# VH-VL binders against Uncharacterized protein B0228.1, part 11

Target 1, 207 residues: Uncharacterized protein B0228.1, of Caenorhabditis elegans (q09220)
Amino acid sequence: AVVTPSIENHKMENASVTISKVPISHRPRGFTAGSDSKKLAVQRFKLLISDFLSDAQLSKSIDVAAVGMHKGKSMDDILDDVYTRLRRTLSTKQISELAKAQKGLVEDLDEKSAKLVKARVKRMIVYSFDPAAEQIHKYATRPSMAFALIAETINERFVGSVKDLIRDVLTPKEYDIFRKHYHPHIFKLDNIGNNTEAVRTTTHETF
Below, E stands for the ipSAE of ESMFold2; O stands for the ipSAE of ESMFold2 at other seeds; V2 stands for 0.75 times the mean of E and O plus 0.25 times the DockQ between their complexes.

## First folded at step 2 (VH-VL)

Design i8a (from i8 with light chain K50D; framework fv_ivicentamab_arm2; at its last look DockQ between E and O 0.37; V2 from the best seeds 0.00; counts 0 for: pae E 13.2 > 2)
Fold by ESMFold2, look of step 2:
Structure i8a (fold): chain C 207 residues (1-207), chain A 122 residues (1-122), chain B 110 residues (1-110)
Amino acid sequence: as target 1 above (207 residues)
Amino acid sequence: EVQLVESGGGLVQPGGSLRLSCAASGFTFSSNYMNWVRQAPGKGLEWVSIIYSGGTTDYASWAKGRFTISRDNSKNTLYLQMNSLRAEDTAVYYCAKEGYSSGWYEDYFDYWGQGTLVTVSS
Amino acid sequence: AYDMTQSPSTLSASVGDRVTITCQASQSISDWLAWYQQKPGKAPKLLIHDASSLESGVPSRFKGSGSGTEFTLTISSLQPDDFATYYCQQYHSYSPTYLTFGGGTKVEIK
């Protein structure tokens, strides 16, 4: 089918831009190793990614991400690594569905705007995971500790915050078009939480 | 042709210091992750340290605080400063280039230097 | 902890033999395993990465296989140049303290 670029290559543009940081819901003092931590991380990723990827594909992606975080690689490089490695395992059907989504995004926006939309979505994912990557690099001494931290980070509140950030950094038109082509088949973009905001504004008192 | 050439090994007394160098050619040095790996005589391989392309470093637990890895991209040269040397540090020290596979660097080593012998003995 | 157990430690074989060397990880490392050949007085040479991907210039008689916890290096018809020590290495670890090599397998002439 349609040959798509494997990874968008954009310069970082963070000068004069202020983005609210996604909070980690809690910071455990110790990481407990459990035999199920990786399986839990897989389950937690499905809150953001539909059944588009198999459990085996998610497990490999989490392995690549956890190792990259532990080695202190940038999240941009980690996402590139995950995607490049993942493409080696995609089925013909999965490749076709990704190509169809990309083609639809380009047709409804234009090529330049589609690239910018995808870059902004990627930027929000990077921003959301940077605090977890820092904790893993600094504190995880064993692979199972990193899996547990990843699983604890990717909870319903975290996923809701990621979805809100994506909506907030796209125009309403851009968001509607991105959602049209990627939801729910590839990304789950509708929130599953009904009553609680996932992101808090930092507040200080004045005298 | 990728080439890595270590130098700076030799005989040193316990407690001494030594600085190893590795001259690199045949690839874009500044974009690659570089490592030191050692091998005691008649023994297996042991990872020592890494420096990433951006200058971030990491060390084996026994090397932390005694060894410092660094790089000079203008000279295409990797360094290992070794302080407070002990008899058990006696080994051939190899510099090694990380492999690049499918869009990322992996911690396997596709090219190795010939090694430089460090002997710590009184 | 990703302990790597390599077996056998020493293997005697004749030219033309099929040789199999095994590497066992204490827990899954997916396919993140490399094989090296080292001759006396020389640096290791990379043969295989990602468990089964041959490096350029490595003879096709070398074959890597396995995933998860069990891996093999097979030499389908041993040649005189193949008498050496072989090491496996995992690169799945989170910490450099878990970046480990197997203990080696010395392939000697019978």
Scores: ipSAE 0.000, ipTM 0.477, lowest interface PAE 13.2, mean pLDDT 78
Fold by ESMFold2 at other seeds, look of step 2:
Structure i8a (fold): chain C 207 residues (1-207), chain A 122 residues (1-122), chain B 110 residues (1-110)
Amino acid sequence: as target 1 above (207 residues)
Amino acid sequence: EVQLVESGGGLVQPGGSLRLSCAASGFTFSSNYMNWVRQAPGKGLEWVSIIYSGGTTDYASWAKGRFTISRDNSKNTLYLQMNSLRAEDTAVYYCAKEGYSSGWYEDYFDYWGQGTLVTVSS
Amino acid sequence: AYDMTQSPSTLSASVGDRVTITCQASQSISDWLAWYQQKPGKAPKLLIHDASSLESGVPSRFKGSGSGTEFTLTISSLQPDDFATYYCQQYHSYSPTYLTFGGGTKVEIK
């Protein structure tokens, strides 16, 4: 089973599917770079996006992403690099669970439609993160500053807007089928309730 | 065919300056990360500096403030300006191309020039 | 800092021998390690990246292995062209300022 996002269509040509960009700090202020920022990014990822991966797997993936962003790699290339290295660490159980999800998606859609659904999901992630990655390259003189900016980017408002965009770029039936096989174990597609608004509106951690 | 050709080495007094050049061909220079690596006579390899495709630079701590890396993408040429040279800067200086793996550049070096010798002698 | 310790510093071998060179990292570098070959008066040549990925045109007798802190370069049957100095290099830094090379292993004719 291969779970690599499709590369055939990473460009979006739908002007009606736009989101407000969540602000990101040009320079992180008041953050301690390094391990504390990376731990926060892991915590937020597990809370908002997915707890399918272990802390160690996420920490490594954030290392790869931070280095790529610091070096000015495109978000497409960064995601491919993360996936390539992450695959080396997946357990046989994780691999079988991903294969089961893909099989279910293909059975409920045809193989071509399943590929297009996954490509559109990747496209939305790239579209949403590209501006932040470019700012990290411009500002982060060290990869450790990238950790703080990644942690700031992974916040409830930003992640919620990406999830809304994913829903908007798929037909209702495509979304329901994708959700059936991937949510919540592989991807958390529901937004967290209003009680998570305890995250401050102007904190440098959530910018 | 990737080619890297260094020039500008020579004999310099301590405290002097020297500018190294590296002519590049056979790859898309403007998209690549370029490095300088040095090797003192009879010694091992030591990374000196990098310039990224976007123009961001970084340096070994001992080079910072004395050496300046730059690039001219219109001439496919990498430069190293070396100031306040010391005897311990005596080395062969290599121009090195960043490796590319799975759609991203890594800090290993897949192609090297033949090097240019810098000798700093009292 | 990611210090790299390479052993042995010098190795005497004959054509046909199996040669093993070891590189140890002071901290885990995952698989972000490269191996280079350098002959006298020549530039280094990349053999292996990502610990075990063989570069195009490098003979299959070269094999890299390891992850974490312990890495090896093995030459399964030494050829006359393989007498050289070998360097490992880590690139598991968030910045090139932490990039380091091993001290080298000279493989010389016995």
Scores: ipSAE 0.006, ipTM 0.473, lowest interface PAE 12.1, mean pLDDT 80
ESMFold2 (binder alone), look of step 2: mean pLDDT 90; pTM 0.924

Design i8b (from i8 with light chain K50D H92D; framework fv_ivicentamab_arm2; at its last look DockQ between E and O 0.17; V2 from the best seeds 0.00; counts 0 for: pae E 12.1 > 2, placed apart)
Fold by ESMFold2 at other seeds, look of step 2:
Structure i8b (fold): chain C 207 residues (1-207), chain A 122 residues (1-122), chain B 110 residues (1-110)
Amino acid sequence: as target 1 above (207 residues)
Amino acid sequence: EVQLVESGGGLVQPGGSLRLSCAASGFTFSSNYMNWVRQAPGKGLEWVSIIYSGGTTDYASWAKGRFTISRDNSKNTLYLQMNSLRAEDTAVYYCAKEGYSSGWYEDYFDYWGQGTLVTVSS
Amino acid sequence: AYDMTQSPSTLSASVGDRVTITCQASQSISDWLAWYQQKPGKAPKLLIHDASSLESGVPSRFKGSGSGTEFTLTISSLQPDDFATYYCQQYDSYSPTYLTFGGGTKVEIK
C-alpha cells in the first residue's frame, strides 16, 4: 500500500450529532427503519460533501454501499461497485462536468500525477470510512440498520476530518490543482464554519 | 485473448476433497472479480462463489463452510477448495470472469472457461 | 434471496419463427439482468447485459427488454444456430446471495 501508518484513525469518536442547519427528528435509540435513515444520509451528503448527484443517484449509491458493508466487502470494492451502478445514471451534463474536471486535472498535472492524486484522495476516503464499515458489518443484522449507521457517520466533524486528511496527503500544489477543478460543485473541500467556530459559539449555520 | 482454463476435477467419494484451479490469461487478473459457477449434468447454472479483487469472498448458502475460494494474483490463478463433498456436488465447474472495462466493474460474466467435471460417487 | 423464474422451460419452434422467452424476478432488480446462450457441450456465452444492451458480435435478431420484475429475450427470426438453452441472470448487488440464474429455457428446432 502507499498509505502511511502515521495517519491515525482515532478522529472518528462520537460521530453522531444533530445538525443545527438541517433539523432532524431524534430516534429513541439512534437507529431507524430503512427509508428514513437513507433520506437523512442523502441530506447530510448533499450538505457536507457534494450536491453534484441527485437524490435518486445518492439513494442507489447508499443501497450499494450498505449491502457491501453488511457483507464485509472492502471499501475499495464497495466504491467500485457504487461507481459501476452510478455511471449508468449520470446525465450528459454530469458526464461533461466530470470529463472537464478530469481534463483540467490532467492538463495542470501530467496523466500519471493526476491518477496518483485521485488514488490518494480515494485512499483517505477508504481509510476514514473503514471503521464505520466494520461497525456496519459487525452490528447491522439487516441492510436497513446499515443505512442508519451510514447517516450517523456523515456528520460535520467526521467529514471535516476527511477533508483535512486529503489536504495533508497532497502537496500544496497538488491540493490547489485538485481543488481548482473539483471544488465546490463535484466535491466540497472547504469546511463550513471552521473559522467562525474558532472565534465564537456555534451559530444556526455552523456544524 | 482472454482465456480461462480449469483443472483439478475428477472422481471422488462422498466426504472427500478436491481442489480446483483456474489459470487466467489475457486480462489483468488482480483487478478482476472472479467466480465459480457449476452445472449438474442435464441441469441449469448455479452460482457457487465470488472472490473480489481485494480478497473478500462470498458463497452460495449450500457451499458456505464446505468450499473455500482463493486467488494467487502473482500466478494469475483462481482456486476452489471443496471439502465434505456430496453426491449433489457432481457438476461441471466453470471459472467465470466478471466484465470489466477501463475503470468500470461490471457484474455479469463476459468470459467462461470450458469447465472441469467433478464426480462425487461411491 | 432473489428468485428468477424462466418460462417456458422448453420451447419448440421452426426456423424463421419469432421466439420469446420470459424471466421474472421475485423483487425488482431494475435492469441488472443478463442473458446467456449455452449450446450442448459448451460453456455459456453472454448475449445481453443490463436487460437490453447487446454484446459485441451477437446478431441483431436478439433483443432484450424489460425492467423491474419482468424481462424478455426475443429472437426475431430463429436460425439453425439458435438451437440452445437460454439463461437469465440477475446481478443486483442488493441481493443477499448476489447472483442467481433462471432455470433455463431450452429452444428446440422443430
Scores: ipSAE 0.006, ipTM 0.503, lowest interface PAE 11.3, mean pLDDT 80
Fold by ESMFold2, look of step 2:
Structure i8b (fold): chain C 207 residues (1-207), chain A 122 residues (1-122), chain B 110 residues (1-110)
Amino acid sequence: as target 1 above (207 residues)
Amino acid sequence: EVQLVESGGGLVQPGGSLRLSCAASGFTFSSNYMNWVRQAPGKGLEWVSIIYSGGTTDYASWAKGRFTISRDNSKNTLYLQMNSLRAEDTAVYYCAKEGYSSGWYEDYFDYWGQGTLVTVSS
Amino acid sequence: AYDMTQSPSTLSASVGDRVTITCQASQSISDWLAWYQQKPGKAPKLLIHDASSLESGVPSRFKGSGSGTEFTLTISSLQPDDFATYYCQQYDSYSPTYLTFGGGTKVEIK
């Protein structure tokens, strides 16, 4: 089913929202509004990560991910499931845009290096989401609770940290080339509010 | 070759208890999702319960509170503890392995045991 | 759990016939549907997953189709080994508790 976001976003969300590592003991009784949580996850994904995909494509991808996390699948398997199902829904325009980005990456690096860059990016996503997936598997008794936990995971601070890890795992040249061909249309690599960058610049004067 | 061998079925009185076992081989048991599915004589298939690789469990609503699925990864064995048995629980009970294809697990069943018959009657 | 309606409940056919079995879901399940074959006294055997993906070793005369709420299993030329009961099973992305089977279609020799 297509889910349309109805959440107004007149101001940027606070970057300090975090996901707890411990059980959520005071979630309201009857926390079952899965459609509202999924709409929030879609909205946050489009704001922070990518608006390349339609609401319907994102909604289905979140469904696949939430079920996989609830079942205890590895993040590698979950991402492969999401991608495999998502590719069946891509338009010819979306496929062409992905092919163009890949061609550009190969031209500026080479086929072997382009594959390694993409593999490293995938590995950082896997490592970053593993703790959240473990919490969802352990604590979400229903897939609808998984939607809420996914939505809370996709916040400015967490997404910013993932983007920082991606930058750290690539050489500056590799990162610049990846960014040139994928940012911002396929994958947003810049942060809206970058308190992490400010922290990095202030720690250059280490003892 | 994947093999699943159920045991522990038999004749039991109403209100009684029974523990089913399923010995698994030919795959990495500890990483897989395992299920019980039952079939009453002359009837269709009915999902009973699942246990995930991490030990999380779920049940059909009619089985909750009476049946307990568990696993022992050191013995490659799946269990179903059945309590407060009723005549309507009479069925062949199958253990079933979740399918894995194209890089993911889904809730269809690619391998099944031969089943073990549970008969609940006086 | 989603209601799965399978029809017909019994079907009489001859070797060489084209056989079509239908499965209807009460709500959309996209393509998250499997088909099984079961012979008397035997365990079910997976034929098709994801509505149309044929399992390895399953004869090419078996074809699954459909999406959303309407699904079919077609046997293009019935063979003696195909006389059995066939079950559909839905699996969705929203709850593992929604694993349900259709009522079955027994394919008998005419």
Scores: ipSAE 0.006, ipTM 0.476, lowest interface PAE 12.1, mean pLDDT 79
ESMFold2 (binder alone), look of step 2: mean pLDDT 90; pTM 0.926

Design u10a (from u10 with light chain K30E; framework fv_utomilumab; at its last look DockQ between E and O 0.56; V2 from the best seeds 0.66)
Fold by ESMFold2-Fast, scan of step 4:
Structure u10a (fold): chain C 207 residues (1-207), chain A 120 residues (1-120), chain B 108 residues (1-108)
Amino acid sequence: as target 1 above (207 residues)
Amino acid sequence: EVQLVQSGAEVKKPGESLRISCKGSGYSFTEYWISWVRQMPGKGLEWMGKIYPSDSYTNYSPSFQGQVTISADKSISTAYLQWSSLKASDTAMYYCAHTEYDFLTGYDYWGQGTLVTVSS
Amino acid sequence: SYELTQPPSVSVSPGQTASITCSGDKLGDEYAHWYQQKPGQSPVLVIYQDSKRPSGIPERFSGSNSGNTATLTISGTQAMDEADYYCQAWDSSLEYVVFGGGTKLTVL
């Protein structure tokens, strides 16, 4: 969710809303650390990070995959869901390139993929400076699910933490503001993303 | 500047289908929620449901689930509210409203409203 | 279902303070937002997160929320403030938006 951020505002007030008040469908979801399923999921999502995926397509792919993982789908079913969704917006050439990328498991994020991921993470972080959300983890919305998966992908490959990525993405001034107001909540995302089992979906199915 | 422009008034008969629209401009259309709110003549505001256009995720009020369909077309920054079969009790003013988080920020921008009249 | 209760009407003279209440079970544990609607016009957000004013809303508008009751206060009420006022909160149990029934403010 986007808000015009104010990096100059150092007087963010306490919001009374906590992460516990955020709907379950908007909470960050992750996978149990060390599982084979988690490792396969992270590695396969690296194949979707490429110059030909826009920020919107990347976010959509991550969200679709997160839903499938939460529902306990096999990786083959999850990838089919992702490709079905992307096919509606991708050209024949892009689909061919994506299919070629699927032939091999990519161990490392290449420079182009890393740049795309960093741009998306920076956008999400910038929106967390909304003073209205000081006491709530802003990343607990749908964008937060995408952020958690991106953070897991980065941490798995770079052996770093979300803290290191945030430092790399933000300017020193942005990081100072972020650290003072959001540090505990953002770094708790590592625990939610890396040590949290998939959260059960509550379905509001009436009629 | 954020603007929401809705389609014009409609006069329909019971049983007819209808789709009304809400076009957003001045912001990133895919990154904000659009909600639909009904106001029956002389009555208050009723929240119907919302859509996140980036992935077309929808959430409906229990009272409106299955009665209407909310959708969006990102290519023209437009959200839709649709009925398959109108009834006289659907006569109302329908508003679309913009928000980042409805539970946190409230609805900061509203469309001008679309009056729907259903009569024989 | 979660219900927000407002008085149907409040009447004040110009220059007096108007107070509009919105009551709901444990409403103080949620954020209350307030909207002004003039005849023939769309609603306008006048207070969000219990007590904050959007840019362009006069300082005469203020809000509070504690216990079971949120309150919209209009100091030095003017004729132009005559409108219907709606509170809004979020139902944390059912995870959807709820509006109060509305209060007609008459300035005579």
Scores: ipSAE 0.000, ipTM 0.428, lowest interface PAE 20.0, mean pLDDT 65
Fold by ESMFold2 at other seeds, look of step 5:
Formats: structure tokens, sequence, C-alpha cells
Structure u10a (fold): chain C 207 residues (1-207), chain A 120 residues (1-120), chain B 108 residues (1-108)
């Protein structure tokens, strides 16, 4: 995956500000039992990112991610661990839907370009989440504290900024084709709320 | 070799205090949850509570909150279950067990159990 | 308070398949684990993370967990499998461990 220097230069302040706004100082200290943070993380993931996975699949994926973050594993390794376990639980319907999206992406781009598009999307996710994973490793004294930090990280502002980076790392054609086959069923690419969309669009245009 | 070795059987009278122990060896003591589990004669397993020795975070089953104290001394790799005043109804087998991640992994090692008998 | 419900007993003939259920609200959202306990002994882990077997556990032991129900399955049940069986999961809302009430498996 390649970071797009020219895109970052044009929109760098927006992307940089977004990345820097997942700051260590905003992570709560001294989490208490009974906050139900894992259920909150599942709910936020389904609302903001994707409802393709079941609650069970998400809950168990978050368990694997929390362990990896607490142990200080890289986001690349964490995502590989999650996928390895998750793929064994996918239904035949889910497998078919993923295959259909992949086929459509290949038909509209070509096999090599489709693989590169997906790799760049993964790279932006990794790049965006690495600082949060480092904070969890540094400050979560026990593994279960990771759930609250994960739920806090999955918010409208942060997720919206990751979506903006994905858009910026792809050409307009690549983005439109990716969106056509993956949005909204597999991966939500729109922000929630009209006011939120206007604000984000304005910040991109004014800089 | 991972082991959890519990203190020996106890015969006590009502009103007496008691502290039983669970010493871990062969693993990183501070990185594993220790749970205490009660089993009354002829009954099932009842989770009492847990401790994460790294930061001493404890959480109790509602049925046992205020009834016992769970603690740990990480310098000697030992967890404790303590009563300030025993009752005859505390007569049971008490197990300690450990797990690396309480939301993910099972209790793969158990202590041998400590029989506590409380009688007049 | 989160509860895991098991049938109090299950009886099978030798060689038959035994199924022991464990029910809880959204239990499929958590990893389920199973323990075997024989009289006078400590519990022994027989299935973890829904369906995995620890080293030394016979392959006739298997498990599943979906929706509100986890199931321990013993195929070709033998007399040595006669024991009490407990399921266990984690309650994410209160961050505490939950054991089921236990099931006595009898092999006649």
Amino acid sequence: as target 1 above (207 residues)
Amino acid sequence: EVQLVQSGAEVKKPGESLRISCKGSGYSFTEYWISWVRQMPGKGLEWMGKIYPSDSYTNYSPSFQGQVTISADKSISTAYLQWSSLKASDTAMYYCAHTEYDFLTGYDYWGQGTLVTVSS
Amino acid sequence: SYELTQPPSVSVSPGQTASITCSGDKLGDEYAHWYQQKPGQSPVLVIYQDSKRPSGIPERFSGSNSGNTATLTISGTQAMDEADYYCQAWDSSLEYVVFGGGTKLTVL
C-alpha cells in the first residue's frame, strides 16, 4: 500500500488533523466495570462501519482485536488474526456476497487493479488505527480495558476521517467502482446525518 | 509445568476468620486472571469472583459481594480468598483457576481444591 | 444478572451420542467453554472457544455455539464419560465469569 503524497499534500491538514484527533489525552483513565463497552463497540461498528457481520461475529472479532492490542501487536497482525478466525464462521450467504463484490470489482477494473484497491483500503485502516492500538497497549493495564478504548475510538468523527482517507487514496474512478460493489452492505462509505456531511465537505473544500 | 497449589483443608468454627491461598508457578502470574469457585457438597460450580494480579482489579459475583475478600500478592505469586467471620453455610470445596483472557480463553488449570469445614 | 441454563441430567446408552445444552441470552456472542468433573476431582477443560479441544481430549468430544445456545456433543459415548459437565462464558456487561448449573451425564 502507498500513501498518496500529492493527495495528502492537498488534503493533508484535514487528514493530519483527523489522525491527530485520536489523541492519547482523550482516552479515559480508570475505566470501571459495568460500562458494557463491548456491546457499545459492536453497536457503533454496525452503525458506522458495517452491518455485514452478525453481532456474534463482531463480538468475537473485537475479543481477538482487544487481545492483540493489549499485547502490542501491529494492526496488520491483529487484522490477520481476526480474519483467520472470522472466515471460519462466515455463512454461505456471506461468502457468496463477498465473491459477488470481488467479481464486480474485477470486472469493472481488472484483477490486478482490484487487488491494489483493496490493499490500499486496508492500508488506510491500518494507518488510522495503529496509534489507537499503541495507546491501548500503553495504558490498558488489563485486557478488558481495551473494550472501552475500542468503543471510544469507533466514533463518527474518527470513522468519517478513515472514510475520507480511503476516498483520497483511490482515484475517483476506483472509488466509485469500489463504492458500487461494497457500499453499503459490506462497507458503509457515507457519513451519518446531513449536518455531519456538510461539515466534512466544507472542511475539505475550504483547505 | 503450570501449577496452582492451594493451602490445605481447614476445620473452623463459626465466627472465626480464615484466609486460604492459591500459589501459581510455571507461568507469568501477573498476566493471568485468577478466579475463585465454590462447590458446596453435592452441588455445582459457583463463580465467586476474580482478580487480575497486575493491577489488583477485582470483580465479585453479586451472590458473594461483601461476603469474602479476594486479594493477591504478586511478589510471591499467590492469590487469597478471605472471610472475616465464617458461617456454617461456608462449608464447601473452594477452587482457584486461571485464564489468560477471561473473555476469550477457558480455565485450563485448576488448583486441587481446599475443603473448608465450618462446624460448631 | 446473566444466567446459563443447563438440563440437570442427560442419559445415554454406551455408543450413543450425548448432547448437553447451555442456554443464555446472546450466548453466541461470547466464547463458550466446557468442563468435565468426576467425583472428588477438579474440573477439567474439555472444549474451549466454542469448539476447540485441548490436547489429550478425545476427538469424540465436540462443541458448537450459536444464538442463545451452546452444545457439547459426545459421540460414541463411553462409560468413562460419565461425569458432571459445566458450561462457562463471560458476561461483557459486568465483566464477570458465568458457569452453568451443571449437567450430570449418565451412561447406562
Scores: ipSAE 0.625, ipTM 0.838, lowest interface PAE 1.9, mean pLDDT 85
Fold by ESMFold2, look of step 5:
Structure u10a (fold): chain C 207 residues (1-207), chain A 120 residues (1-120), chain B 108 residues (1-108)
Amino acid sequence: as target 1 above (207 residues)
Amino acid sequence: EVQLVQSGAEVKKPGESLRISCKGSGYSFTEYWISWVRQMPGKGLEWMGKIYPSDSYTNYSPSFQGQVTISADKSISTAYLQWSSLKASDTAMYYCAHTEYDFLTGYDYWGQGTLVTVSS
Amino acid sequence: SYELTQPPSVSVSPGQTASITCSGDKLGDEYAHWYQQKPGQSPVLVIYQDSKRPSGIPERFSGSNSGNTATLTISGTQAMDEADYYCQAWDSSLEYVVFGGGTKLTVL
């Protein structure tokens, strides 16, 4: 009958603990396939977050993000920098898909609510990634060390926590509508191997 | 004004040692990669290796690993390329160039080059 | 080892468009940069991040990078554009800087 605040606070602690554990490391000289931290970050992003972008688009977006993180820019500014460069490379198909998702969101909510839903989703992403960006700025002595830290941050536990936070910051109606238009092609909202939708929609157990 | 000023031309004999320099000014020396690039007479540009002066991390092209040493003295904003024993085949123009982010920004400033001539 | 292949030479008439290619496996996953080198001079960056032009580079210079191929395009080619041109990219697996073999552009 009751969903305790501890579940939501636990998700925040899990995200914080995961981000704060990103180790300081020097990028080793690699002659093995497992040493390519940028390719690993690309692979993890596609697996856990989104396969909407091409490998080229994503690889270059991660380059821009890594620079912003190394320079100590806020995640808001980093995301703006990424978008500014990425938008010039989007295909007509990708533009149409984004427009369709936005139109559907507006039709099912309204223009004001659709804007607020997207702003809240972005805010949760920023909130979750800001600590990792700060640690990269503080500890990455070389710019390319950011790739290893980004790849380590993009893991199942951390990304799952971000997705749970997005789900919790929206009303059930807002989340269902956002999911309807963005999941899974633009933004993956389920965790691999778990049915997070069933867990959220069947909140009938009491502790 | 960003500048990379290299040491002057060298005429050497095989077996001699040599250290050439690249002094950076007008920017934060430790925040930029310095790469060394060889250009043999009539040939193209060959990347030899790079150094990040902040932590002295070096990375060498396989073609040059063990043949040269790249170093830097950040107190005087200077990078070095060094041979312990020159060969006639080391006759070439050597450039230093800098970039802030080697995976993103191009090499936007180049030194004037140091001509090294190695002949018997 | 990651390699960037350029044609050894390209010839154009004044006023025409020159196109210089640079091919490498998955080159479109990396930013490509282009350098102009005139005899006796250091290389000069003319295109960076695939398609951006540094301040002071004429608008007739443009670039693209997709798939396995980056392309430097010079429209309205002038005699002063005669030079060697090199593409350059980054190898993420070994963190190497990679240059193409160079292309001699002749304007006749």
Scores: ipSAE 0.755, ipTM 0.892, lowest interface PAE 1.2, mean pLDDT 86
ESMFold2, look of step 2: ipSAE 0.544; ipTM 0.807
ESMFold2 (binder alone), look of step 2: mean pLDDT 91; pTM 0.936
ESMFold2 at other seeds, look of step 2: ipSAE 0.608; ipTM 0.831
ESMFold2 (binder alone), look of step 5: mean pLDDT 91; pTM 0.937

